# Designs tried in a protein design chat: VHH binders against Intracellular ribonuclease LX (RNALX). Part 28

Target 1, 213 residues: Intracellular ribonuclease LX (RNALX), of Solanum lycopersicum (Tomato) (Lycopersicon esculentum) (p80196)
Amino acid sequence: SQDFDFFYFVQQWPASYCDTRRSCCYPTTGKPDEDFSIHGLWPNYKDGKWPQNCDRESSLDESEFSDLISTMEKNWPSLACPSSDGLKFWSHEWLKHGTCSALNQHAYFQTALDFKTKSNLLQNLNNAGIKPRNGDYYGVESIKKAIEKGVGHTPFIECNVDSQGNHQLYQVYLCVDSSASKFIDCPIFPHGGKCGSKIEFPSFSTNDDHDEF
Short names: E, the ipSAE of ESMFold2; O, the ipSAE of OpenDDE; V2, 0.75 times the mean of E and O plus 0.25 times the DockQ between their complexes.

## First folded at step 22 (VHH; framework vhh_7zox_3)

Design a3 (from r6 with A109S; at its last look DockQ between E and O 0.73; V2 from the best seeds 0.76)
Fold by ESMFold2, look of step 22:
Structure a3 (fold): chain B 213 residues (1-213), chain A 123 residues (1-123)
Amino acid sequence: as target 1 above (213 residues)
Amino acid sequence: DVQLVESGGGLVQPGGSLRLSCVASGFTFSEYAMGWVRQAPGKGLEWVSYISSGGSTGYADSVEGRFAISRDNAKNTLYLQMNRLKPEDTAVYYCAKEYYGSGYWTPDSFDIAGQGTQVTVSS
């Protein structure tokens, strides 16, 4: 069955991907921008089940979305080791999730890029005074409210744990209707994991001291 | 590279038991969380259970108290002990390997790589 009820649209914070006990590797195009990046756009059912791999023969065809590649390198980088371009990551997301979306490859990737722009996560957080900064902790409810104010829908916040054991903002989930046209309230949120009430929002920045004047 | 080979499925009566096995290769098994996912006929995929690299476990509400996940790192093998089976447990069961490892149950938390093993519970 290819029918589904909604999408999770998932973005990740690169500094939190890399700030763990495990290694990360920057793409061959270089260090990612200090901004959220796309993880994926995942068809889902309202009962918490999901489809995947709906057409095992529909391999990624770069010629179908060649005009998007530069934008995807910026907005959908892979941080997996070893360093590479994004094609393997995009192939994983397409084969597992995109083939279940009822969108062709170009529409699938374009849709995710458009929703990243519409979500405007980093700016929405900044408007509430929530900025990436090592050593600062923010209330998870404050993060949700900042995003909700900008997007109009409550996000789900996924945390991971840095090498010191602290919870940090890792991924943000928003929901999209099954026609891929607009954000909606999430029918169901992911299960499991722990986020804590206050979490880090780490920066790639190295030195935070002001130069003395 | 990653290989996951499930076995131990079969036909059982309601109330019966089965033990599933998954032999893994192509990665350092002890360093990754592992899990079980299932798909009933005509339905989507569903999380069943996971076990962290350190041995911490979690279960879907529908199986908690009846199923027990375990791992043997020396044998690169994941297990699922299934007790008090119900017709609703009928599905293909897949062994899954951690993709990103945050401890959340999401469609992309784990990848399957095997053919799965059929469990059929009927009288």
Scores: ipSAE 0.734, ipTM 0.896, lowest interface PAE 0.8, mean pLDDT 90
Fold by OpenDDE, look of step 22:
Structure a3 (fold): chain B 213 residues (1-213), chain A 123 residues (1-123)
Amino acid sequence: as target 1 above (213 residues)
Amino acid sequence: DVQLVESGGGLVQPGGSLRLSCVASGFTFSEYAMGWVRQAPGKGLEWVSYISSGGSTGYADSVEGRFAISRDNAKNTLYLQMNRLKPEDTAVYYCAKEYYGSGYWTPDSFDIAGQGTQVTVSS
């Protein structure tokens, strides 16, 4: 496999994920917590390139990380449709990205879980008075600063757009060194759109029953 | 199921031009941002260009001013006009669909569904 320079550690805000024109399905294990969930741990090169599918024969084996599954269901759920228990999502992450990490399956998933705990994003935001609430907007720079204060490194904020055209806090990128030991400053950030100056930090609505029909 | 079929690659001399096409099916093409990524031999995947559903475009610095992305929603087709090609443009080019509607191009914002098309620039 190819060497990589760092990891993107990406966490998503479930309420924003579901508050788009795209489909959203709660996990079969239950409605996700109103907290950041893990999207992935992605090897990356400092020049913006990335490896993927480094070992196509390394299928996901639940027996290798069975002790983590309950924790993963809570912290790493899939919101894609159709509803699932997360295995397909985790398989995707492992095959596409994990196989390039030089970690075994257990270490890969454990690492991501550990960094979620370490980052403590929601608490960091709350400490700055930034709380999830429908209709509340916050400065993107304020969000970045709040996270930076807690984590010690500047995050990248990815926004999505709701059906009304409002930008929302969708994903938070942090960077992890190639040894998967610590957060680092990101050498490069993803390309694409830019967040507005103010973005919504939505909460799950009480009527958000995203059941499959 | 999402299907993306790339075509138009080939062998060209430096300074030459190619036009890549991608025919999409299995989703409402007009509602999604599309893009091109490429992978050179022994290298990682690289973002090349994107076009939003609204027609906004972006380019990697390495191709800015030389490549032009466009789309025909009526034909469910994405295009990449590549001019002034360089040897370093040699790669397999893949059509990419943005999945989350964020408009960002990240290692996991899309999946490569097609086989890609080989572009070789050599004297």
Scores: ipSAE 0.801, ipTM 0.901, lowest interface PAE 0.5, mean pLDDT 93
ESMFold2 (binder alone), look of step 22: mean pLDDT 86; pTM 0.866

Design a4 (from j2 with E31D; at its last look DockQ between E and O 0.80; V2 from the best seeds 0.82)
Fold by OpenDDE, look of step 22:
Structure a4 (fold): chain B 213 residues (1-213), chain A 122 residues (1-122)
Amino acid sequence: as target 1 above (213 residues)
Amino acid sequence: DVQLVESGGGLVQPGGSLRLSCVASGFTFSDYAMGWVRQAPGKGLEWVSYISSGGSTGYADSVEGRFAISRDNAKNTLYLQMNRLKPEDTAVYYCAKEYYGSYWSPDSFDIAGQGTQVTVSS
C-alpha cells in the first residue's frame, strides 16, 4: 500500500515557460529540444493535498541513476536561473516528491522518463494538426482531446500568461496510478492555471528569450 | 541560505481573525513570488495563497474571500490576514518561497520554516 493515491505527471512546454515575465535560463547542457520536458512526478492525495519531504535524509545520489543522466538532461531540464545541469532540479524533485513515491531514485527517474515516452504529447498534438507556431491559437478543448486520444485519459492543461496577456500552453498534467504502472483518470485537477478558450502554442525556436548567467 | 520565519498563529474562536507574518532572509525577497501552504493534522499539504513579485494574488477556493495575502518588500515580510476563521482552517501554516513554474501546484513553493500553528476552536 502506498502513502498516497496517485501521481501527477507534469510536463512543461519550454517556450511557454520562457515567454513570461520570469527569467528563463537554458541548461548548461544546451538549449532544450522543441518538445515537452518533464517537470515532475508528484505523489498526491485524491483530495488534492500532497505529501512532501518524506525522507529528508535521502539525498540525491548520482551513482544510483548515472545511466539515466544523459537522458534526463534532454528530457528533464531546468529552465530556472541560474543555468544548471539539472542536478539541483532533480535533487529538489527527489527530496520533495520522490522520497514520498516508495520508489528508489533510479526507479523514480526512470518512471518519469518512461511516462514521457508513453505520453508522446507533441506527436499526439501533431496528429491532430496542432503544432507549435507563434501567433497560432488553438482551442483548449481541442488540445485536451488530442492528448486524450493518444494517452487514453483526459489531461489537465495548465496555462501561463505572456507579457501581452495571452494564454499559452504551459503544462500538461497526467495522472499515474500509485504503483507507477499506468496512466489513469485524474481523481482531481489542480486549482490554478486555467486556460481561456483559445491558447497559444508558441514555437520554442523563435521564443528564446533567455538569460545566460 | 533561505530562511522563512512564520509567526502570528494561535488559538481563535470560529469567526475570529488572525494575521500571520513571515520574515524572509537569504534571498532577494522582492524578486520572488511568495505563498502560504498549510497542513492539518494527519492530512497532506495544501496550497492556500500566493502573491507574485508583481503583486498578483491567488487563493484556494476554501479561503477565497476570507483570507488576504500581502507583502512588504521593504521589510522582507509576507502577511496572511485570515478572517472569518473556521475549524477546518486549523493547521500549521507555512510561508513558502517560489521555486519553479506555477503558483498553485505541489511544486510551486518551498517551505523552509517551522510554520505557525493556527487552531480554530470553540
Scores: ipSAE 0.869, ipTM 0.938, lowest interface PAE 0.4, mean pLDDT 93
Fold by ESMFold2, look of step 23:
Structure a4 (fold): chain B 213 residues (1-213), chain A 122 residues (1-122)
Amino acid sequence: as target 1 above (213 residues)
Amino acid sequence: DVQLVESGGGLVQPGGSLRLSCVASGFTFSDYAMGWVRQAPGKGLEWVSYISSGGSTGYADSVEGRFAISRDNAKNTLYLQMNRLKPEDTAVYYCAKEYYGSYWSPDSFDIAGQGTQVTVSS
């Protein structure tokens, strides 16, 4: 019983979350890796509308996905304040979106983790010479093409604005079929968060130099 | 405990206007972006508009130029002025509080109230 048409699979660039006028807090597990992280896996309709909260009685049960928690801490952190261990964030994503997916909790979280690995976003960008670097700008079309080359489908690139007013790579949307088995072309893209022609890809790294002599 | 109470809906003829209100409590209203989402009978949820804490606004293509979002931080109240209403605007309208990420996705805002019914028909 699939009462939705596809998933948005959404990944977030942590540096772009944390360099705006809004506060950011690292997870209790520490500073995230310099990599995309999962925001969510969201059932949607092809007309741009979505279902939510499809089973208000299905609260998060940590025992159902305990084997995934360490991987989720790494790959699915929240940067919201105050700092947290992620359980509230995952509970929200499950209750709002996961209950509409026709997957159980373990399958829902495992599926999102698998799609992050399959998308391989940071490596696909790196293969095209697109690397996180403060002060440098990249063409939005070049970013889309690099991801499309690696994934086989055109992404939607969402930008936000740093504290200095510069547009930057923030979230990447890919689409997944309703059976949660493969990436597909997106039936529809989000309405906002569009980028200019060139945008920043900010670094999360320090200027600490570990040269060997 | 976040509470959002929507009001101002009703029955209106095509071309008419309504103003929706949403009274918020349980959080510092002025610190958060706020939004409106709607659900037509038998359909999914649809993002309508947002207003940031700083007053920046955005609208779905289907309502841009007809709807205006605003906020009164002194009254903890969010508004949606709806003009030139069409039958396709018929829906339950929900006030929503910023959750995470952005302003234009299914995860951007959380609803907490029962919503207010808007019906546009002859």
Scores: ipSAE 0.825, ipTM 0.928, lowest interface PAE 0.6, mean pLDDT 91
ESMFold2, look of step 22: ipSAE 0.796; ipTM 0.919
ESMFold2 (binder alone), look of step 22: mean pLDDT 86; pTM 0.874
ESMFold2 (binder alone), look of step 23: mean pLDDT 87; pTM 0.877
OpenDDE, look of step 23: ipSAE 0.821; ipTM 0.917

Design a5 (from j2 with Y50F; at its last look DockQ between E and O 0.83; V2 from the best seeds 0.82)
Fold by ESMFold2, look of step 22:
Structure a5 (fold): chain B 213 residues (1-213), chain A 122 residues (1-122)
Amino acid sequence: as target 1 above (213 residues)
Amino acid sequence: DVQLVESGGGLVQPGGSLRLSCVASGFTFSEYAMGWVRQAPGKGLEWVSFISSGGSTGYADSVEGRFAISRDNAKNTLYLQMNRLKPEDTAVYYCAKEYYGSYWSPDSFDIAGQGTQVTVSS
């Protein structure tokens, strides 16, 4: 079936993607802004299962969303290697998830861009005094509450592990209703990727960054 | 170019065991996490288990303690040992290759094979 119960809307923190042992590759446009970026908008069922690849013939057509490309390069970059312009990443997200969304390509990408703006994650964290800085630790419950205050719904916080073994803020899951109109309470949270009680919120390094070594 | 060939499925009684295999080609197997995803008749896909390139494992609550994932990097082969099978385990099982970052999301792994049918029934 192509029906589903809700979307996960998932954003990732680029510094946490890049500071693992695997590292990363910047987009061809250069180092991403120090901000959350979109990972995806994924139809799901309330029992934790999901549909995928609902129309194998609906290939990505750039002419359908050409007006969004510059905004997507900024807000939906791929950090996978090798460096790319994002089209492969967007094609994967569309074919796997977007074809199951009941939205056309333009609406699918525009909706995700709109929800990133509406979630306002970095500003909501900043309002609670939670800022990216290497070596600082924050309570995971404080992170959840800061986002919930701004968005009105409790997020799921996924952590990963940097090359030194430290747990860090990696991805934020919010849920969107099946009509793609608003944030909702998540019917179910992801199984894994949970954080400990305190986690890092790393900053991107630069050649001028002398915080430690 | 990525090829994943699943085998080892079949019909088994409740309480029985099966061992699934997945032979991989077209990529450097040892560098990627691998996983199993399943789809019961008329249902969506669900994650079953993963094994990282370094050998760390994770399982869905419904199978933890009953299933064991393993890999043999020298043979480019992923395994799933399935014990104490239940009718609820009936599904097509797909071998999946790491796509993007996480091990616990719908976007974490991509399937590429035809899968192998597991049927648990008296």
Scores: ipSAE 0.795, ipTM 0.916, lowest interface PAE 0.7, mean pLDDT 91
Fold by OpenDDE, look of step 22:
Structure a5 (fold): chain B 213 residues (1-213), chain A 122 residues (1-122)
Amino acid sequence: as target 1 above (213 residues)
Amino acid sequence: DVQLVESGGGLVQPGGSLRLSCVASGFTFSEYAMGWVRQAPGKGLEWVSFISSGGSTGYADSVEGRFAISRDNAKNTLYLQMNRLKPEDTAVYYCAKEYYGSYWSPDSFDIAGQGTQVTVSS
């Protein structure tokens, strides 16, 4: 038995992250691909509450998942400033959320990587004719349906707002069962980040505004 | 290092009011969204409220209309005015600093302090 009910598996769209008032810094490992990246795998309760920091003594140990690091650099980068190689970000995710997952470090990160592959979000959107393009707007429901068709479960779309006030596809929430084995219907969706009826799906290649600190 | 020091909690009767404060240090306070999260005994963490660097606010449904978040950037201080308190508001309240690019998610904000206990009981 788990001390939580399900996982949020959250993926972010880098172009949208960077196209805000917030600072954006490319990883030291290089500019991310124009693809969704992993934000996190978060244990959650069905009532919307969540556990965190379940083992403060379990520091990130790179040796436990060294075989995954190259893949994580590509698929789980940090866009926060200052630029980093991802270790600080992964440490945060592990300590805050991973320690509550009942998984070891390797399994935790591997699981997230596997679900990124399984979800295949960008391809699912492309299959529906939804492609990242600056200035193009898509119906949020169309986006949801495209993802649902591919994944088999309804996602939650979180939007951020650019400097002009336009809503952008920022994050996609999917839910994973507590055993980390399969996607499930989300028992509950996040409260914030609700999208307008139409949202922009910006191109990362043309939205590379970033700061180097 | 980021430091967040909460204060203002206490014991209050239902219908009463409290004002929480959080003094922040170790970062440029004015550039970050701030928030409050709480944890009731034996329960998980939940969002209470947030305020962006630009002053936009949000509230959990359970506290909307009763709580008011504000900030004083000159004092590096975050506030939570809690009115019409209910027993279900009993929790440890934590000041939270924006972490990574989102709001209202388990990973949106980081707590760093010990929190302040709010107990609403007759």
Scores: ipSAE 0.846, ipTM 0.926, lowest interface PAE 0.5, mean pLDDT 93
ESMFold2 (binder alone), look of step 22: mean pLDDT 86; pTM 0.873

Design a6 (from j2 with S105A; at its last look DockQ between E and O 0.84; V2 from the best seeds 0.83)
Fold by OpenDDE, look of step 22:
Structure a6 (fold): chain B 213 residues (1-213), chain A 122 residues (1-122)
Amino acid sequence: as target 1 above (213 residues)
Amino acid sequence: DVQLVESGGGLVQPGGSLRLSCVASGFTFSEYAMGWVRQAPGKGLEWVSYISSGGSTGYADSVEGRFAISRDNAKNTLYLQMNRLKPEDTAVYYCAKEYYGSYWAPDSFDIAGQGTQVTVSS
């Protein structure tokens, strides 16, 4: 038995992250691919509350998941400033959320990577004719359905707002069962980040306004 | 190092009011969104409110219309005015600094302080 009900598996669209008032810094490992990246795998309760920092003594140990680091650099980068190689970000995710997952570090990160592959979000969107392109807007429901068709479960689409006030596809929430074995229907969705009827799916290649610190 | 020191909690009757404060240090306060999260006994953490660096605010449904978040950048201080308090508002309240991404998600904010206890009871 787990001390939580399910995982939020959250993936972000890098172009949307960077196309805001917030600072954006490319990883020291290089510019991310134009693809969704992992934000996190978060234990959650069905009432919307969450556990965190379940073991403050469990510091990140690279030796436990060294075989995954190259893959994580590509699929789980941080766009926060200052630029980093991802370790600080992964440490944060592990300490805050991973320690509550009942998984060891390797299994926690591997699980997230596996679910990124399984979800195949960009391909699912492309299959529906939804492609990243600046200036093009898509119905949020169309996006949801495209993902649902591929994943088999309804996602939550979180939007952010660019400087012009346009809603952008920012993050996709999927839910994973507490055993970290399969996608499930989300018992509850996040409160905020609701999208307008139409949202932009910006191209990362043309939205590379970033800071290099 | 980021430091967040909460204060203003206490025991209050239902329908009463409290004003929480949070003094921040170790970072440029004005450049970050701030928020409040709370944890009731035996329960998980929940998002309460946020205020962006630009002053945009959001509230959980459970506190909307009763709580008001504000900030004084000159004083590096975050506030939470809590009115019409209910027993279900009983929790430890934590001041939180934005970390990555959103303002309302489990990973939106980091807590650094010890929190301040709010108890609403008759």
Scores: ipSAE 0.861, ipTM 0.933, lowest interface PAE 0.4, mean pLDDT 93
Fold by ESMFold2, look of step 22:
Structure a6 (fold): chain B 213 residues (1-213), chain A 122 residues (1-122)
Amino acid sequence: as target 1 above (213 residues)
Amino acid sequence: DVQLVESGGGLVQPGGSLRLSCVASGFTFSEYAMGWVRQAPGKGLEWVSYISSGGSTGYADSVEGRFAISRDNAKNTLYLQMNRLKPEDTAVYYCAKEYYGSYWAPDSFDIAGQGTQVTVSS
């Protein structure tokens, strides 16, 4: 167990999670920040296959990462219904993926939090003039270039479809080496989630002003 | 609790066909996307196919054109028709239920059953 080649580090855009035909629910701690949030940190093999559930008896132990919970509520919220405090979501990510990571629970969650900070996605997009605004479209290649400029590695951009059938920026995949120390070029990208050439970057805000991020 | 019971595996020669089925319970089957994931001995998990709640389908490049996923919501049953089987298709095949968003990523589907063995050998 823990014999893998790299991690996908995956962040999601909360407005795109909720802007679909399916409902979403805000965490019990309230509406998420207008920022990317962590989905997960997933061990993978270079051939596109992955391990999972490497220790089915290693249940989430809140006492092991209690100092991180406030930060995780902010940066790793669940938007699944019904509303929750995130523990079910973190338990799923730990049991499925974290048990295969060769990291203990505290290190696993801290590492993902650190990579979110290091990736600096929203600011890297902002530096290129790419901001969340309802009704605006951006080139998917421009989004990739903005992130690559800040991170040093090309991301994979996954889209989903809003309630009216338009493609929107949903998740960003970056790759991390197997020691969880740095971003690397992705050995392989996911198969699907194709975006087309221009996509929405929606906001929770109803007023489209860049000062209201 | 989610239950997924796979069946229909077996031993076939290259070029042969098999039809897998998966009976689901413990959730409203028609409201979720379903998928097939496989694992060859000594290898990791690999996404094979999905079918959305509305019937849209997708396939891994390695099986597209040879495999056909389908569902019968009235019977809570998922199917995978596998044609022109190759030795590389040898694996345990798992029925999986939608967890999160995407239909082709490691976190897209959750396994709950023991799977069904498919062996393609001369």
Scores: ipSAE 0.786, ipTM 0.916, lowest interface PAE 0.7, mean pLDDT 90
ESMFold2 (binder alone), look of step 22: mean pLDDT 86; pTM 0.875

## First folded at step 23 (VHH; framework vhh_7zox_3)

Design d1 (from r2 with E31D; at its last read DockQ between E and O 0.82; V2 from the best seeds 0.84)
Fold by ESMFold2, look of step 23:
Structure d1 (fold): chain B 213 residues (1-213), chain A 122 residues (1-122)
Amino acid sequence: as target 1 above (213 residues)
Amino acid sequence: DVQLVESGGGLVQPGGSLRLSCVASGFTFSDYAMGWVRQAPGKGLEWVSYISSGGSTGYADSVEGRFAISRDNAKNTLYLQMNRLKPEDTAVYYCAKEYYGSYWSPDAFDIAGQGTQVTVSS
């Protein structure tokens, strides 16, 4: 079904993915930049439920978005193990979520790339003095306010826990209207991924030790 | 290659109990978080519960206190004990394998089985 109410647009902080007990694997293109990366653009219903796999036969066709691949390698890497190219990750996101979006493949990926640029998360945090740095903690409300100032809408902040038990900034959820044209206030926020009042915003420099095998 | 086979569903009266099972193959079961998602007729998918590889669990508000997820890594089997069932629990229940990110999002888990029908009706 392609009758949905909004998108979650979700970005991930790579250092927070990699510094847990599970560690991570860099994509075959190498270590990601120290910046937020796209996790996905997910059709959802206002009641918290979602559609998926709306056309199981719509395989990813690289020729439809070949002009975007270099940009997607930079902005939409997978950190899952084992190391892989981005095509498997993008194929999964397309088949599961993109087929429900009413966008073609090029538009789907371009839209996500455009919203990452428009959200400007790292710069908005930096403008508020919130920078990635191991050992420093920031107020979750300060993080939300910094993003809201730049984007115009309150984000949902998902935290995870590093290998030492510290809560840290992990994923940022913003909401996009069903026509994929603009950010909106989220009709509903996800349940889970709680943050304490202060959380770490880790740098990649210590996360390299977690990638050892 | 990944196979998830759900069983244990059925027709039950409100207030009753069911225990769902999911036998997994084609991957190293103990390395992955597992979860349950459900879909009521004519509705979207809904997260129900997860259990991490280390045994940490979480539940949707609508089922917390009534449902209990567990796993037996030696048997490659995931379970969902459902107690005090309500008509709104009527759905196809899918066993799901961890994919990427977190445990409570639409992208957290992938379905691979046909699911098992749970119907709660008097």
Scores: ipSAE 0.806, ipTM 0.920, lowest interface PAE 0.7, mean pLDDT 91
Fold by OpenDDE, fold request of step 24:
Structure d1 (fold): chain B 213 residues (1-213), chain A 122 residues (1-122)
Amino acid sequence: as target 1 above (213 residues)
Amino acid sequence: DVQLVESGGGLVQPGGSLRLSCVASGFTFSDYAMGWVRQAPGKGLEWVSYISSGGSTGYADSVEGRFAISRDNAKNTLYLQMNRLKPEDTAVYYCAKEYYGSYWSPDAFDIAGQGTQVTVSS
């Protein structure tokens, strides 16, 4: 019932997610692309709190966004276990977060897809000479600046830790205004995921020990 | 059918202590990280603490040093020891099961129960 202040738009690097002690299950639609994928579009308050499950009766209806399914499979895959085609994951995101967005299902998913395109994270990094490669490390500030140059706003870089204790680029947080129209400066950043000065930008090629599909 | 039943809430004065419990069923408790989230009246949800399946823990800045999360896998029970309680800790506390993403994020844990009311007031 409360109006939220902004969206967290969160994109993940699948290779980094799967290079941890936590479970990783590739979608049944196939191995994710070596690209950033959408984790979520989350309504949030400026104090760091969030609304959720604003309409428990609004179940996911594929017919509402059938035209987006193929694009979502590529850009918004689920790495949750057990492996799935994404519908269960999207249902979770919709019911938990989307119902609080004031958008209908189609608009919610379309908005996330649009902002992924607009952010163009991988290209922005590539433009700065930052490319995914196992064993290569980049300055976290360089990564931030590369993204900022493209998006126009400072991102939050979230890191996770591989089995060897190295920090790696896991997620990128961007903020979107409450009208879902443009990127904005984030009023607040997440609690955890602090990065070292240099972090790995791993390739997906070495993550074949996980369940694929 | 995941079930989480919270208990242990109540009314305490500032500086007091409470110990919350959460009994889990419907899934292999030991395989999942668990967390606590809370919601104050008229406010949004906030992450409080997590404990991984391996026993690693994390806390929100607002509760670190005062709260302690623990688990008993043999009893399928999650605990939250709350010390030096403050009025700002007043909220409904929910036990939550791991879903996806970083343990401190809005997407990390799913609520299933009705929560337990904690009220800190003079």
Scores: ipSAE 0.916, ipTM 0.961, lowest interface PAE 0.4, mean pLDDT 94
ESMFold2 (binder alone), look of step 23: mean pLDDT 83; pTM 0.848
OpenDDE, look of step 23: ipSAE 0.882; ipTM 0.944
ESMFold2, fold request of step 24: ipSAE 0.790, 0.750, 0.784; ipTM 0.917, 0.903, 0.914
ESMFold2 (binder alone), fold request of step 24: mean pLDDT 85, 85, 86; pTM 0.866, 0.867, 0.876
OpenDDE, fold request of step 24: ipSAE 0.915, 0.916; ipTM 0.961, 0.961
ESMFold2, last read: ipSAE 0.748, 0.770, 0.743; ipTM 0.902, 0.909, 0.900
ESMFold2 (binder alone), last read: mean pLDDT 86, 85, 84; pTM 0.871, 0.869, 0.856
OpenDDE, last read: ipSAE 0.910, 0.914, 0.916; ipTM 0.959, 0.961, 0.961

